# Ledger of designs, part 15: VH-VL binders against Defective in cullin neddylation protein 1 (DCN1)

Target 1, 240 residues: Defective in cullin neddylation protein 1 (DCN1), of Yarrowia lipolytica (q6c0b6)
Amino acid sequence: MVRSDWRAQEIRRVMTFTGSKEKTARDALEKFDWNVEVAIDHILNTPQVDLSGASKVFDKYRNADSDEIDLDGTIQYITDLGLSLEEPTVLAVAMTAGSPSVGTFTRKPFVEGWAAIGGDTLPAQQKLCRSFAESMTSLNADFQKIYKFTYGFLLQEGQRVLPQETAVDYWRLLLTGKYEHLDKWLSFVTEKYKRNISRDAWNMLYEFMLFQAKDPSLESYDEDGAWPSVIDEYVEFLKE

## First folded at step 22 (VH-VL; from y5 with heavy chain I110L)

Design z1
Fold by ESMFold2, fold request of step 23:
Structure z1 (fold): chain C 240 residues (1-240), chain A 125 residues (1-125), chain B 110 residues (1-110)
Amino acid sequence: as target 1 above (240 residues)
Amino acid sequence: QVQLQQSGPRLVRPSQTLSLTCAISGDSVSSNIAAWSWIRQSPSRGLEWLGRTYYRSKWYNKYAVSVESRITVNPDTSRNQFTLQLNSVTPEDTALYYCARLKLITMGGLYFDYWGQGTLVTVSS
Amino acid sequence: QSALTQPASVSGSPGQSITISCTGTSSDVGRYNYVYWYQQHPDKAPKVLLYEVSNRPSGVSSRFSGSKSGNTASLTISGLQAEDQADYHCQSYTSSSTYVFGGGTKLTVL
């Protein structure tokens, strides 16, 4: 394929003024109908991120006939990251790489997510996973993001609530060693509550765990406050 | 809670197609946290995984190399079931056939937590 | 023949300990910690006893333990009881993304 000289010249002009790569310059020109001033202004006011490294990692694991990493590719990828399939750090990877559901990755979220934090190679991603694991040893703000991400990650199309069995499995995965009363919570959910889990109930358990850590006796618990009914019922269960 | 109920013929003639159905209750065949497999058991081979199907925006299948030219696993969301079709059977395909759920947690799963009741299929004239 | 090698049978007396081996290759048992053990009583489907080499699901007795060295995984049953008499199967995951089982081991409690 042969380009006209004027388009190549305009691409070089944008590259010269902005310091951008040819693809970035061409994409901006095409987006803005080959208006050089608008394309230059767009590039200069928009941060550029090199996606090629993370893209090469994705290529290693993708299904040959699609642009997705399927279940088998996912298992190989997580293994190569040095992670066990059933450790909570895997959910940090899923969030970082924008995985749409268990056992799959798609290219754009994967590449953009890793590139944004310097995950440009498999070894770089392995190192970042060690940092994820460290941040997931306690109930902190970074871990809360992963915890809240997990609900939507598990929710099936057409479901409004998370099945209780699934919620119990992931509470064990995420909260073992982090919430002293986890066994009491799980007993309450399975023996008394016996309902599927709403997003609000899922999210508010985390807030309650933070509250309980600061007030272990629950002396300041206000049953008339903003807590959902499920937490009021749990507090009563704890008094039994 | 999850139950797998199998149905299908117990006798199939050589060269015909073996067809079994696994009906799911307490879960969905299109579940984003599960995959669905067929496994058979014979005295000479023990347990043998045959194939699996799962849904992630589209259906994905994987089959054991030993049967991949003859096997199809077909999900049916409207009936919440999945089927095994094994073409061109021989007496070597005589076995106790199980359907099973492959439990998926986090990004994958590698063991079978719920099994059907089993169907002994004999291939003979 | 099975993809993983187990002894065809083992036996022990009540109160003793026994070990069942499961030998694979560097492409399965030797490559991953994805090794699983199942117990199967007569006329019943298998049920999982151990996952990822040594982890016990809730409700499985601590008399069951597991280990792995090289290409061989082991299931150990201590304090044998009559109800332990069953078939035992090991399972692994392969580098070709398939699931493989051992031939099974019949445990007889004398």
Scores: ipSAE 0.757, ipTM 0.876, lowest interface PAE 1.1, mean pLDDT 89
Fold by ESMFold2, last read:
Structure z1 (fold): chain C 240 residues (1-240), chain A 125 residues (1-125), chain B 110 residues (1-110)
Amino acid sequence: as target 1 above (240 residues)
Amino acid sequence: QVQLQQSGPRLVRPSQTLSLTCAISGDSVSSNIAAWSWIRQSPSRGLEWLGRTYYRSKWYNKYAVSVESRITVNPDTSRNQFTLQLNSVTPEDTALYYCARLKLITMGGLYFDYWGQGTLVTVSS
Amino acid sequence: QSALTQPASVSGSPGQSITISCTGTSSDVGRYNYVYWYQQHPDKAPKVLLYEVSNRPSGVSSRFSGSKSGNTASLTISGLQAEDQADYHCQSYTSSSTYVFGGGTKLTVL
């Protein structure tokens, strides 16, 4: 039950030397075992990510009662970003801002996600969205991250697998114009496979699309390889 | 595979409450990829959206201005249903009532992809 | 909120083209590209025909096309066929976060 005057003195020393607020000084001292020299060095040499800009954007669209961006706020936000609600670029926004589910954003993931990549204002976010759109015109590593994110984003509480109808909708959204054989894949899923979609099946389709782009005849396809059985079944379907 | 099945009385007297139920199969009323609406259709006014409910950690409702003082849409997760209550009805509320799913794609949805079979409700003395 | 205005009826002969207009305000059709068209056959619920002005869902014929200028959206059906006989509805989203429909247009194929 003793207030420590030596700790208060060390906090003041850090504040005086760095110009920082008391909380910043205390947090650094606690992080570095009350070593004043190390705490000062950390404050002076660590880039400070300013969250206030992205927080202001969040405030513009939040529901007054819940500190969330609800469905209507989301629609207005996506519109103000210059995006169509049904373009795949919106999923890059969802991933960047850590959206927990369709039609909503929560403050912490939104603010931290945008701030981490310089999305400190609505115009900055608009510019980043143009970059997202460019990266999503072809099958590449950046697009693959968004593709893989989408599976978990769409799962409902308690689901282990994605409903087939939802998977089909989002495959059309993400892969139209990017996978030459998309219609064949969707026909296979709906006509032959007829099952809900596992995360592994979802993720491995992307790997198969890259493989097929390099080997369109599938001449080097290894039926005994590491492909999930759904891809083996699809390859059989393609031979019909 | 999503189906919406409506039930409720087809005749309601003026000043009473119109109450309709929409039972959902193949989806959940608390689905994170859907929102649920009531829409009515009459020869004089065509289709008219009445209200929307959806769940994200809590329930959110929005109502058409024309009915907002009289309408409630009530979700029921235990029965996987949602209901329409329209208070103080008049003959102008006579219409074919639909429940419908608002399809949510990416971050929002603005059109209705699954509809109930429709319930013609007559408001008459 | 404002209702969207459609002609009550239109007619055409097989093989002809027809256009159905949908006029709103600067707070809906003129504000957003959130314009949708539905086809409704007798005794059936509406089905989406076009989304976001001009986009066709899978399975919708290229004979159906859409456009928007100012506060007015248009649905055009070319090469009219007997099965096109139906009611057609436009829908938009408003700046007050509500959904609005047109009065509907009955298309008669002669």
Scores: ipSAE 0.756, ipTM 0.877, lowest interface PAE 1.1, mean pLDDT 89
Fold by OpenDDE, last read:
Structure z1 (fold): chain C 240 residues (1-240), chain A 125 residues (1-125), chain B 110 residues (1-110)
Amino acid sequence: as target 1 above (240 residues)
Amino acid sequence: QVQLQQSGPRLVRPSQTLSLTCAISGDSVSSNIAAWSWIRQSPSRGLEWLGRTYYRSKWYNKYAVSVESRITVNPDTSRNQFTLQLNSVTPEDTALYYCARLKLITMGGLYFDYWGQGTLVTVSS
Amino acid sequence: QSALTQPASVSGSPGQSITISCTGTSSDVGRYNYVYWYQQHPDKAPKVLLYEVSNRPSGVSSRFSGSKSGNTASLTISGLQAEDQADYHCQSYTSSSTYVFGGGTKLTVL
């Protein structure tokens, strides 16, 4: 039996058991490496979401020549959401809609991402953005997710570390008003550290901010702890 | 630090093609956080945006209507540079030409944060 | 697209406040908060002073502020200093997905 025939049979099997459409069955099978049982279980336990609304929103901003939202489409989209580009909330939109790169969206992650949280219309998405904005006002779990997401989102293909200048820009964007020692950190990074920023450094800064808030004197800071060297160096810098 | 270095002829005859190159250092022509533009400046017209190029899965180009029929902006990933070609020039195309980086923040970019040194191009017979 | 309208020149004495206007249309300044201001000294490239109407990049003096009402954006320079003598340019994003600049304003410090 040719692999193609086998796959077709498995798709039919999943469709029969779940009552799902062929595309749904195929997607689930692909997602779970053609494990029929897992795919069936996934489909049965995943609520059926109408994707048509979010898809219509995508179509409004889609490039005329491709099934993607380009930079200009994105700018207009963000604007129509009631946001400005220099807002952290925009990164929440990027994460929610599964943006693959700065200033672009693709249909599948866009549609699935919004539909999953009730963003079936532009007004619904606008409302959600207001909620996102609220979550971006303090150091909380939702903000942390966006913060962590941002690092990988900014990386260019093949890059493993974030350029220092980029990191600085986004620390200003994300942490202004949330980290009282932001200027000291940025000074340390630009004047002392003078290196590109690793993911670990990026993520651990967030942890350190929380730590420092609880222990402003840093008396309990342990250099032998699980802190990356950049944080150790920063603590030393603060003591000078 | 991002640096843009321009090169090309400073004198072009009418009806000929103006060609300039902008070499990028400290960033990539296919950067995820940048687009690349040409802008010119003259006493009569002030600053004028001419065109933009950026890469997202493919290359995207946008040109000003005033030069759209004559302009080509070409990226070169191998040399990490982008070029300007303006065909059929007239004395009206005499200007100081800048290459510039369009800074992309979050999901878009709308201002130019790094500029080349500028190249005065004179169109004269 | 036609350039945004700026006064050709403005002047002020040291310590004074001056305002430069930038007037567009409902397709640019009036439509978006994507207005930017640049300072340009002689024989230098423009430098960003303000982004999105009123935000200052790092390193830009607090003496520079911006606002927008309707189709008109404004740059205000307080406590005018000799080093402020330069050309100032506004720029906006447009509904046609292009970038438009103002005609530029020459600021003379007397």
Scores: ipSAE 0.917, ipTM 0.963, lowest interface PAE 0.5, mean pLDDT 94
Fold by ESMFold2, fold request of step 23:
Structure z1 (fold): chain C 240 residues (1-240), chain A 125 residues (1-125), chain B 110 residues (1-110)
Amino acid sequence: as target 1 above (240 residues)
Amino acid sequence: QVQLQQSGPRLVRPSQTLSLTCAISGDSVSSNIAAWSWIRQSPSRGLEWLGRTYYRSKWYNKYAVSVESRITVNPDTSRNQFTLQLNSVTPEDTALYYCARLKLITMGGLYFDYWGQGTLVTVSS
Amino acid sequence: QSALTQPASVSGSPGQSITISCTGTSSDVGRYNYVYWYQQHPDKAPKVLLYEVSNRPSGVSSRFSGSKSGNTASLTISGLQAEDQADYHCQSYTSSSTYVFGGGTKLTVL
């Protein structure tokens, strides 16, 4: 009998100290093994975020028989954001909303992701998408996050590496207009390298692009440095 | 490279069930970047989309209104294939049947980039 | 009846330009830029020529171009060649989350 009273008491203690709602208090207690002091500290150091707006947007697009946005709902949602399905900004949306794979959204990541950055209505999300697009016009830290997210987003369960065809498609999508030597890289991958793409190869291309932007002639390129062999091979290809 | 190989009977009697199989090589029926469809072609109706299946943690299916009450599209991950089952066929179901891959990029897919070889199915007594 | 309307046939001489129309409704062609064109040679499956109205996949000649106004999309083939003789199909996506095709257009190169 004590089991119900015990947990209710701890929830009330957390609510009293923090001013939080019951669900917030319970979730924190469950996360921290019902340690009241730790749960209180967590809540006090975590900004309150209203989830109701983003939840309403999710409800507009969810499948009638499930709590997911399926492929058709995704197409409609991206259209209503004012985006083409074939523009790189859509990957920023996927990352922000924690999409598990192409053509789907699930409620918790979607709602929490949008709410965290003020995307609590469709118009607010549309405005944020314009900011995403602005950040994706150059090789910067924000774009790098989206670039790195994309590899795992595309990887099939049971795959250790990304198929070369898929990698080439998404390099064109992400890097057109952003990497001066993209055509040369794609030629290298398809004509010389001819292997599927590891996560390290995918991620380290970005680091190399940043390096090459600072040293276009590659005068300071160190073959003894920490570059993976695929980048060494690419540098050799560039010299041919 | 992705290839779609079709198989199944070419003559079906009215009121029977039309069953066709599409075997996939170079891709997976459960691919997280693809969806799979059946499309038929006849002189009177041209190309006609029939239905779509895809996998994202579970299977999702969608069917054209014209066949919705009679159609099932069934994926099979162990054989890497998907099937068309069309019940209660009539001579109006006589057509060249294709399976096709729906190309998905970023968050959606709206066109068909790989097609099977086609199977002409005649429905007659 | 096909969901999208195309002319049944069109013809042109080598070197000339032709256009093929594809008319839908406010629930498909008029609602979205999700219009696609396919070329189909005899006894072969369709092959995609254009996606999202006007974009060409890798390996498709710049002689193929596309446009859309209102409920009507158009495929233009410039500099006609004998190998362009084929059937051409348009396709769209509907507000009911279905895929619709035109009836097809037979192009004859004279």
Scores: ipSAE 0.779, ipTM 0.888, lowest interface PAE 1.0, mean pLDDT 90

